# VH-VL binders against AP-4 complex accessory subunit RUSC1 (RUSC1): the designs that were tried, part 2

Target 1, 145 residues: AP-4 complex accessory subunit RUSC1 (RUSC1), of Homo sapiens (Human) (q9bvn2r522to666)
Amino acid sequence: DVGHLVLTTLCPALHALVADGLKPFRKDLITGQRRSSPWSVVEASVKPGSSTRSLGTLYSQVSRLAPLSSSRSRFHAFILGLLNTKQLELWFSSLQEDAGLLSLLYLPTGFFSLARGGCPSLSTELLLLLQPLSVLTFHLDLLFE

## First folded at step 11 (VH-VL; from v05 with light chain S96G I97T)

Design w03
Fold by ESMFold2, fold request of step 14:
Structure w03 (fold): chain C 145 residues (1-145), chain A 120 residues (1-120), chain B 112 residues (1-112)
Amino acid sequence: as target 1 above (145 residues)
Amino acid sequence: QVQLVQSGAEVKKPGSSVKVSCKASGYTFTDYWIHWVRQAPGQGLEWMGVINPRGGSTDYNQRFKGRVTITADESTSTAYMELSSLRSEDTAVYYCARDEYDSGWYFDLWGQGTLVTVSS
Amino acid sequence: DIVMTQTPLSLSVTPGQPASISCRSSQSLLYYEGYTYLHWYLQKPGQSPQLLIYEVSNRFSGVPDRFSGSGSGTDFTLKISRVEAEDVGVYYCMQGTYFPLTFGQGTKLEIK
């Protein structure tokens, strides 16, 4: 019952990590204003021209799932999809390397800001903890609730 | 059991500062934004600012011109609002309220309010 | 700052009769992705405000179904299909789209 453990432990932990040090809002270059949330970080990280094609495809898939009624459930579904496609480490690595995006979204004392600058061992430790998941094969239902 | 409990009423002189506390219980403190809203006697509600308790990021209503400072202490699950250079028109009930990270800036839980009276 | 204007500023209603409160914003609250962050609160006498309706029309947990919200863009409405004695208080709309967050002036609901 790997899906249950992922949804009840890993997904909430990653949600909290992505929320750490988020600014209350930022001006979206397209929409004008947007409240920051872990799901909004996913949206910004995979916009056209800022990510690999497969990450954008997963985002589009999740954003079109009508039964997902909250940003938290969409974030969790994205994490499940990253596991299914073996891209969890890739997404976190690509996010951590985008200094412009991180400075836009996060306070300098947030986890990802520190991981890029003042304490780079945070980045390597996170990626090392996530890497074992990349070798496992998952077939998780994105509509887990 | 899920609640926000604020510190007691205060009486202050003009020019001084006040620091109101807001202690969260029954939920994970760092999963919610904490806002501060005030209400002058017989008046409506005025938003003062917000803090992300995870990492301490803030945003403020510029009407207060840097007089308001919002902080949070994760270890005690407590948010604070400090208002400096007090004026008589700062007499109001001050509320803390929480807002879920994944929502549109609406407050699903409010503290009981703290009356701050500023008099000469 | 977005100005939120409520009408009427006070109502006196016979129990069992309907009530309607309007809220108008000084600019559109419609977001690019279809979200509209317009919320309604009730402050009963001597109490803190409490959430009634979020995102235009969603009833918060425990709110009776006689409360409903509607509207779009700049014009929003809270309706009470049958006013009860416990509905007495001041109703506020609030916009959550742009900082600073702003409230309407309030609408005081009283029983005749």
Scores: ipSAE 0.059, ipTM 0.687, lowest interface PAE 6.3, mean pLDDT 85
Fold by ESMFold2, look of step 11:
Structure w03 (fold): chain C 145 residues (1-145), chain A 120 residues (1-120), chain B 112 residues (1-112)
Amino acid sequence: as target 1 above (145 residues)
Amino acid sequence: QVQLVQSGAEVKKPGSSVKVSCKASGYTFTDYWIHWVRQAPGQGLEWMGVINPRGGSTDYNQRFKGRVTITADESTSTAYMELSSLRSEDTAVYYCARDEYDSGWYFDLWGQGTLVTVSS
Amino acid sequence: DIVMTQTPLSLSVTPGQPASISCRSSQSLLYYEGYTYLHWYLQKPGQSPQLLIYEVSNRFSGVPDRFSGSGSGTDFTLKISRVEAEDVGVYYCMQGTYFPLTFGQGTKLEIK
């Protein structure tokens, strides 16, 4: 099925992309140094004050559906939700617009850091590869494992 | 089959450096954090640092005051830990261990350990 | 650094009897995502450490069900319902949330 293919191919590929150049720990002014993970990148990307409120709505929905699920399952559910709402391109664009966040989370040689600055064609190529998905309409179950 | 295999025991003089290797097999090397942990004779475990093999980002326990350097070679699926300016209290067994990216920093696979002896 | 304190440091147990090991952290390990990254390892004589329990109470694959973990906040417990000869070794708790990662000092379990 289409849901199974998305979960077994697209979600792991995007997870690996988000992990590229990710720092193991990041400074958090409240809790001190905090572990990083691909899910924590999602969390940071949708904080209050970020540019996209609809992504915050999806984050909140995913958080309520799976409060004790693994962070990897939350990451996958977030990607499925972005597909259902046709916001996958928007999420990647919003990440790349926030230079402060990228410098907090990533080495300068990480994919998103390069796509932001030194090699902007990476952003264009990623979005071009994702755009065929925007022609499709998805009704994926966010708890699909 | 899923395995972390470390380089052999070493004897070093004070002031020198040691580089321990940790070769991964049977799994995708770049899907896991690699940690280094040491254990002095008769003592407990001490975390030294971590590397993201995907891109090479690291973080270190500051107790080593910049003496530790952790690297990874994706082409050989091997991580390395180098400890410089060795002193007698650095005599220990050094372990590598892996941790899945989204896990809570628990080590589900350990290397066999490498004894490093520092003696004059 | 978060200090992890284990009690007792040494424990002698007759086979078939229960054992209990306590681990206390100097600060709460409860994180704002609702996770508690407290883990237990066993180091058998002459071996590398091996994972027993992750995230307080989850048994790792292949770990017998006589091992269980519990606790919250700063206080955690590893229990062995019926100690067997193969359980001999040193047990360590570890916190996995805050920099730097830290271990308890270990609890040596012996059969007697």
Scores: ipSAE 0.297, ipTM 0.772, lowest interface PAE 3.9, mean pLDDT 85
Fold by OpenDDE, look of step 11:
Formats: sequence, C-alpha cells, structure tokens
Structure w03 (fold): chain C 145 residues (1-145), chain A 120 residues (1-120), chain B 112 residues (1-112)
Amino acid sequence: as target 1 above (145 residues)
Amino acid sequence: QVQLVQSGAEVKKPGSSVKVSCKASGYTFTDYWIHWVRQAPGQGLEWMGVINPRGGSTDYNQRFKGRVTITADESTSTAYMELSSLRSEDTAVYYCARDEYDSGWYFDLWGQGTLVTVSS
Amino acid sequence: DIVMTQTPLSLSVTPGQPASISCRSSQSLLYYEGYTYLHWYLQKPGQSPQLLIYEVSNRFSGVPDRFSGSGSGTDFTLKISRVEAEDVGVYYCMQGTYFPLTFGQGTKLEIK
C-alpha cells in the first residue's frame, strides 16, 4: 500500500521536479557532451566532494541492481532508498546547495536554479514538504513495482 | 490515441523562415522530450534539435549555425520548430519525435512529417 | 560528432531468408550509467520512421521476434531471421549517447 503510493505518486512527482529545466545535454570533460536525465542528476550529485558517503553507497547499490533496466527505474529505486535511510530531504537539500552542479545541469529558469537564486521560497517549501518523510520509517524493496 | 500531429506542407522562398508545429495528444506532454529530425528527398535522417517541454530547455545541432529555434507550449501540448534563412538544401520532410529519455533515450513516437519546399 | 557507419547500404533478400545489417560507431556508445544507447528504426516506403530496437537488443512493442539486435561498444548488428514482404524499407541505426544525436546512412532492404 505505502510502496504503491510512493511509486505511483511521490516518485513521479519527484522525477518531474528533477526534470524541470533540465538541460538535454551536459558537458563532460572526458567524452564531451552527454545526454542528461534525472538519473544523471543523481549520479552527478553523489560524486566525491558533492555528497555524503551514505548517498554514494546508495547510488552504488542502485547502479548495480541488474533488474533495473531503465534510468527511470533506477531513479525510483534511489528515491525508495532515500526513504529507507531517511535521507530524502538531505539529498534534495544537498542538490539545491550545489551551485556548480545546478549551473551545469539546469537552465536558470529551472526549479532548482530559481530555488537557489531568485525564489528561495521554492527551496524552503520543498524541504518543508519532504521533512515529514524523514521521520517515518520505510522498509521499501528497491525492486518494488 | 497517442500521437504527434504536424502542420501541413509549406512552400517557401529562399531567405524566408518556416515554422512547423507538432501537437501531442494521448499522453502527458511534459513527460517526454520532443526532437526534430529532417530528411532531404532520397536522403537519410538528420537530427536538428531537442526541447524539454518541462522548462523549455533546448539543444541544437550546431550544423544549423543558429538557424533553428525550437519552442514548446505546454498549454496546447504543441512543439514548434522554426528554421530561418531558408535555402534550397533545406527542402526536406521535417519530423517531430517523442523521446523516452528515461528508458534509453529513443524515439518511440513520430509525427507524420511536414514537407518544406524551398524554391525561388 | 559521432559517425555512424552502416553496412551494407542496400540488400536484396529472398522472402524467408535471413538478413543482417551492421552499424559501427566512431567511438564507444557505452554510457557512464552502464547502458548503451544504440537504437534501430525502420522507415517503410512513404511512412515515418518507426522504432524497432532500443538499447542494442530490446524489441519495441509490437515488433516481431524475427527482429533481434546485438553488439557492444562500437559494433552493432540488426538481424532478421526470416525476412517478410512487410520488412521492406530503410533501416537506420542511431546513437543517443552523445551530442549531437546521429544516424547511420540507412540500409535499404528490398525483396527479391
């Protein structure tokens, strides 16, 4: 029941949020410009120096799950993992604080860019909405469908 | 029914501009990126650019040297492609295509195509 | 830009016989996520392109199991186990990994 609600309501909403204003391509220092996706935002956000060790561990875990055959499914699994570890707000907070990452991946008119810049109330509102989820205990299967 | 419906054929003079529309229906417009691909008569497919309808971010094939402008109207679920400074070599069928960018970034849905003829 | 090279550019096949199309990329299409964004399209005469295979080997919905895709890195293959009349058209490979997106030249399949 809870898992179903998360997958059908929360995950799509967060996916849409992360996709808002997302640039189709990002610059890569080694391979050149590469396509971007919400999952690529996750990867970029857990790079060394940009996230906590626990977030990196979760990313590594999700990225190794063979049954996850799409970026969307991996993104969903990551969200589920964040809920399980009570780190959903933390991840979004860290994402919003990474000016370099936001500049790289998003248009200035994207939600996160605006939230960091001209409309800080957007950031506050998002975090307030996510905070209650950090006090709940989830035991969601990352492969739940 | 899930579909992309494009505007009708165009005949243009060199140096003018053309704007082709692509109306989406049967699905949530903002959940997919819209690409534009063209095909000259008897030739292959050439990618022109893409737009993320959610926020309006775009990227273009630099081979068009800034002549391409892609826009999207969420309220009407319609994407647009404008090509300026038309030349005879721009004569082609122009396609819009839906991109399932979270599941392999492939074009799973195509418009019917719009023929643009550039002639003096 | 990533150059996509298809071979052959045309082939004529007797109905019921197999067909094979090769697609080579100028560099590896393996994305950092671990997926390879190489796709195949078929454009039947007078129609828009349609998706056949996505991510190297996945058949799109409604695509007969006669079609199969394989490969890795820079070398990819589309196979048709038993060609039918409805398979006539131009086949395109496309890479979706790098900017800008690029297509192969196309392979025209005809029936003998």
Scores: ipSAE 0.256, ipTM 0.791, lowest interface PAE 2.4, mean pLDDT 91
Fold by OpenDDE, fold request of step 14:
Structure w03 (fold): chain C 145 residues (1-145), chain A 120 residues (1-120), chain B 112 residues (1-112)
Amino acid sequence: as target 1 above (145 residues)
Amino acid sequence: QVQLVQSGAEVKKPGSSVKVSCKASGYTFTDYWIHWVRQAPGQGLEWMGVINPRGGSTDYNQRFKGRVTITADESTSTAYMELSSLRSEDTAVYYCARDEYDSGWYFDLWGQGTLVTVSS
Amino acid sequence: DIVMTQTPLSLSVTPGQPASISCRSSQSLLYYEGYTYLHWYLQKPGQSPQLLIYEVSNRFSGVPDRFSGSGSGTDFTLKISRVEAEDVGVYYCMQGTYFPLTFGQGTKLEIK
């Protein structure tokens, strides 16, 4: 089953990637200094003016799903949603291009920080790996477990 | 089988440094953050800092004024806490604890504690 | 820093009777994701702290149903419906919403 494969292999891999070099805490101008998680990275990436409307809509949809009781499950659901809408590469590309967000959430030695600066080949390689997934058509249930 | 095992008790002189280890077993080390919490004799709990084992990012309680250094070795699934410029008031039991950072952000597993005694 | 204030600081209870501990935070612990990261720990004599309640009202695995948590915003309560001898120790509330993480002073529970 494709859904099972995605949840057991791709989602954990992408979760680990987003968690690489992630700072435990971040400063927020509105809420103060708060903890971070891969899901919080998603939230920060879809703020007004920082992402496409479709990504924001997907975030809103996932955030309102009552059965998703953990940040991890929400992150996974978001990845599934990106696959369904063929926007996985786009989201990772947009994340890597947001210098302000990366500086806020990640160490300079984190994957995304390095991909932007000292090692741009990391960004290229990641996007090339994700690109084939945008050609495939997924119909995954966001609540799939 | 899931546990955090800390290094043994330490006796230190004022001005010296101590490094306590915390070895994780029975679970994937990088799936949880590691926190350090200390407890002076007869006192409450004080949070010292945290590390994300994936990449080694840290944050510290500013009350320690840079005296605390937390590190992690993924290859050995071990976290370390080093406290420098020791003072008598640093005498305490030091605990490591794991944090499910993608769930409730609570400490569901604690080490057995390491007593550090600072005396002249 | 977020100040966590527990009341009372000590409690002597007859076995079988209920107990209640209050924890108040200096600021709302509601996270912007909609969760409240207020947790309760028990430290039994000579032992490490152990998790009792997470996110206000969820009993951790293995925790008896005699324990319950409630509250919102800045006011939280831990209740023990029927205190047993094994419940002796120091109870701590902790907020995980803000940096730095902070604990209450602790509430020592003894048996009469």
Scores: ipSAE 0.550, ipTM 0.878, lowest interface PAE 1.0, mean pLDDT 93
Fold by OpenDDE, fold request of step 14:
Structure w03 (fold): chain C 145 residues (1-145), chain A 120 residues (1-120), chain B 112 residues (1-112)
Amino acid sequence: as target 1 above (145 residues)
Amino acid sequence: QVQLVQSGAEVKKPGSSVKVSCKASGYTFTDYWIHWVRQAPGQGLEWMGVINPRGGSTDYNQRFKGRVTITADESTSTAYMELSSLRSEDTAVYYCARDEYDSGWYFDLWGQGTLVTVSS
Amino acid sequence: DIVMTQTPLSLSVTPGQPASISCRSSQSLLYYEGYTYLHWYLQKPGQSPQLLIYEVSNRFSGVPDRFSGSGSGTDFTLKISRVEAEDVGVYYCMQGTYFPLTFGQGTKLEIK
């Protein structure tokens, strides 16, 4: 019930937000440029030295879930995991504070780029909207579809 | 019906520009990336570029050396591809295609194609 | 750029007989997320390309089960167990792993 609501409303909304202004390709150190997705944003956000250890753990957990057959499903599972661990606001906050990541993955006119730069109220409003979710206790199955 | 409908055939002079449109219907426009692929007569497929309609970010095949500009209008669910400094070798059918970028990253829907003929 | 090499470039097949098309990439198409973005398209005469197989071996919706895809790394194969008249056209493999996206040369399938 709650899981269904989250997957049909919150997850798509957050997915759209993370996709806003997202560059189709990103630079890869080994092979050149590779395709990007909201899930790739998650992956980039939890690189060593750039994220909280708990976020990296969640990423690792989700990335190893074999039943998740798409980047979208992995992204959604990650959101569910963030809710379970009360880290949703934390992840979005950390993402918005990572100037290097944002410049790499997003246009300057993307939501997160604007939120960090010319329109900080966007960041504040987003975090305020997410904050109430951090006081709720979720027990969502990451494989819930 | 889910579909991509492209603008009609074009005949252009060398050195001019052409702008082809691709209107999406039957689905949420911003949920898919739009690619442009062309095909010269009797030849294979060549990828030109892509746009994320959500925000308008683009990437292009560098082989076109900056001659390609892809845009999108969310209000009309329409993507555009403009090719400048046209030459005879640009004569081709130009396709738009939507990309499930966050699932399989494949082109599951194609436009009907737009023939662009460049001749003096 | 990733070079996609298809073989053969053309084949003529008797209806009911099998067909096989190879696609080789200049480097591994395995993405770091664990997926291999090698796809197959069919362009029937006078039509737009249409998706047949995505991610190496998954048949797209509506694609007959006589079509199958296989492979890994740099070597991929599209197979048609029993070729039918409606299978006539040009088959393209495409890699979606690296920028820029690249297609094979195409394989023209004709009926004998």
Scores: ipSAE 0.562, ipTM 0.883, lowest interface PAE 1.0, mean pLDDT 93

Design w03
Fold by ESMFold2, fold request of step 14:
Structure w03 (fold): chain C 145 residues (1-145), chain A 120 residues (1-120), chain B 112 residues (1-112)
Amino acid sequence: as target 1 above (145 residues)
Amino acid sequence: QVQLVQSGAEVKKPGSSVKVSCKASGYTFTDYWIHWVRQAPGQGLEWMGVINPRGGSTDYNQRFKGRVTITADESTSTAYMELSSLRSEDTAVYYCARDEYDSGWYFDLWGQGTLVTVSS
Amino acid sequence: DIVMTQTPLSLSVTPGQPASISCRSSQSLLYYEGYTYLHWYLQKPGQSPQLLIYEVSNRFSGVPDRFSGSGSGTDFTLKISRVEAEDVGVYYCMQGTYFPLTFGQGTKLEIK
């Protein structure tokens, strides 16, 4: 069961990667500081703009799914959607290119901060590891099916 | 099986420092944030700070004004809290507690507590 | 800081009778996603605190169904439908929405 394998191995691994070095709080002008999570990184990573429109569409889709009851399940659903639309590599590369966002969300010793700064091979190796998934076609249910 | 085990009670003199350990077992250490909460004798609970064990990011209650340092060692599944410049008011039981970082910041597991006594 | 105010600070209850503890926050605890991160803990004599209720009304695993939570916005209530001797201890509400995390003062429950 390909969906089961993705949910039990890939999604947790990517969740852990995005959580690496993540600050416990993030700034929000209206509500003050909010707790951080990999889902909050997804929220911050989508912006109005041509290069991220399909990512913003997926974010909106996942956000509207009422059965998703936790930030973790929303993050997993977002990963499933990225696989379905072959955008997993795109999302990670676009996140890596946003220096302002990374400095806001992560310690300098976090994976993405290091990958942008002192150890750029980390980004290259991540994207290389993700590329084989682009040759596979996925039709995964965003509700963990 | 799933537990947080803290280091033993300590007696300290004013002006010194204390470092309390909190060892996690039975679960994946880096999937949870570790918080520290203290309770002076006969008093309520006071949140001190939190660490994300993935990468060591921390936030502290400003009431401690830079006297608290929280660290984590992934290889030993252990979090530490160090409180410096101890005063008699710091006499308390110090608890570690875990929180799954995409859940509502509730503490579903607590350590047994470590009594720190600051006196003579 | 969000101030959490519990009333009463002490309760003395006959076994088998109900008990109710109020917790009020100095500002709304409603999170953007519609979640309200208001939690209840019980600290039995000589023990660490233990989770009873999370997110206003959800009983944690192993908590008897005589415990229930309710409320919204700034006003929250913990109810015990039939108090038993094992329920003795200090009850704390806590908000988990905003920095810094803050607890109520505690409500000591005793058996008459």
Scores: ipSAE 0.017, ipTM 0.644, lowest interface PAE 7.9, mean pLDDT 84

## First folded at step 19 (VH-VL; from m5 with heavy chain D99E)

Design n5
Fold by ESMFold2, look of step 21:
Structure n5 (fold): chain C 145 residues (1-145), chain A 120 residues (1-120), chain B 112 residues (1-112)
Amino acid sequence: as target 1 above (145 residues)
Amino acid sequence: QVQLVQSGAEVKKPGSSVKVSCKASGYTFTDYWIEWVRQAPGQGLEWMGIINPRGGSTDYNQRFKGRVTITADESTSTAYMELSSLRSEDTAVYYCAREEYDSGWYFDLWGQGTLVTVSS
Amino acid sequence: DIVMTQTPLSLSVTPGQPASISCRSSQSLEYYEGYTYLHWYLQKPGQSPQLLIYEVSNRFSGVPDRFSGSGSGTDFTLKISRVEAEDVGVYYCMQGTYYPLTFGQGTKLEIK
């Protein structure tokens, strides 16, 4: 069914995309450098008070789901939630707009860094691929394995 | 079979360099961070550094003062660790290990280890 | 660097008896939203380390239920309810969140 296709194809593909060029550590002024992961990119993208409230509420919802035992499961649940709320394109668009965050998290040769600067057609291509998903209605279980 | 297979033992002179390979098989190489850890004879574990095989981003333990270079080759599913300006205290078993990008920041699979001996 | 201090550094246990290993960090290991990335590895004689417990208290696949982990903040404990001969080796705690990644010194478990 459509939940299975999303979990076995779309979620891994988006996870890999977010991991592309990701730095292993990022600066944390409190305790020095902290580990990075695709889930930590989600956290960084929504946790500042400048994020849209709906993205922040989804992040908080996913973070509180006790059965999700790994950050990978949380990342997948976040993607499922974005689909359910028709915010997948919005989230990727907002991530690509934040030059400061991208330079903190990614090499200049990472997908999102290239998409913003040296190869802007990558951003256009991504959003075109995501756009059909924006018009579909999903009712996916966030605990889907 | 899911495994990390490392290159064989090496004997090196002080001041030279060594390059240890770590070949992944049975899983998607670019879905995991690759970590390097060493263990001197009879001693504990020391983290050396990490690479993201997707794009080659690295971070190193500052204790090595730029003597460590970690690389990855996606086409061969192989990571490499090169340690330069070898000293006798660099005699150790060198391990590679993997960590799934988003699975709790723990090492779930280790290579068999590569003994590097630095002596005359 | 976060210093991870294990006690005891060695212990000798009769099979069937319990064992307890302590790991203390030089600063809190609590991460965003209360997650704590403190892990335990076992290195059996002549083998590579292998994951035993992740995120304080979760047993990795295939790890017997006689192993349990607990703790919070800076103080963590690995317990073996009944030691078996196959449990011989060196136990390491590791913090996985902050640069540089650091291990405890190891606790050598022996039978007899």
Scores: ipSAE 0.436, ipTM 0.815, lowest interface PAE 2.6, mean pLDDT 86
Fold by OpenDDE, look of step 21:
Structure n5 (fold): chain C 145 residues (1-145), chain A 120 residues (1-120), chain B 112 residues (1-112)
Amino acid sequence: as target 1 above (145 residues)
Amino acid sequence: QVQLVQSGAEVKKPGSSVKVSCKASGYTFTDYWIEWVRQAPGQGLEWMGIINPRGGSTDYNQRFKGRVTITADESTSTAYMELSSLRSEDTAVYYCAREEYDSGWYFDLWGQGTLVTVSS
Amino acid sequence: DIVMTQTPLSLSVTPGQPASISCRSSQSLEYYEGYTYLHWYLQKPGQSPQLLIYEVSNRFSGVPDRFSGSGSGTDFTLKISRVEAEDVGVYYCMQGTYYPLTFGQGTKLEIK
């Protein structure tokens, strides 16, 4: 089953990638410092003005799914949604281009920070790896677990 | 078996430093964050700091005023907590704990604790 | 810092009787995502703390169903429906929502 394969291999790999160099806490204007997670990266990346409307729509959709009881499950659902809408590469590309967000959420030595700055080849390689997935048609249930 | 095994008890002089190790086994080290918590004799629990072993990002309780340094070695699946400028008040059992950082941020696994005694 | 206040600080219970521990936070622990990261730990004598309840009301794996957690916002409760000898120890609530992480003072449960 494609869904199972995605959840057991791709999603964990992407989760790990998004977690690389991630700061446990980030500065927040309201709370001072807030917890970080890969899901919080998703949330921060789709704020108004920082992402495409389609990404924001997917985020909103995932956020409203009551059966998703953890940030991990939400992150996975988001990835599934990206695959369904052929936006996986787009989201990772947009994330890597947001210098402000990266500096807020990641160490300079984190994958995305390095990809943005000192080692651009990392960005290129990642996008090339994700690109083939955009030509595939996925019909994954966002609640698939 | 999934476990965190900490280094042995330490006796230190005031002003010195102590470095406690926490070796993880039975799970993927980088899939969880490591927390450090201490407990003075007969007292409650005090959070010291956190590390994301995947990249080594840390945050500390500011009450320690920069005396705490937390590191992680992925190759050995070991986290470290170093406390400098030791004081008698630093006498405590120090715990490392595994945190489920993307599913509730709870500490589901604890080390056995390391007693650090600071005395003249 | 968020102050976690537990009541009572000590509790002596006859085996088979219920127990209740309150934990109050100085501000709401509800995260913007709608989750509340309030957890309960038990430290048995001579042992490391162990997780009992996570996110207010979820029993951790292996935790008996006589343990239950409830609450919202700033007020939380840990209940033991029928206290057993093995439940002796110090119970701690912990907030995991805000920096820095903070614990309650602990509640020592003893058997009468």
Scores: ipSAE 0.892, ipTM 0.947, lowest interface PAE 0.5, mean pLDDT 95

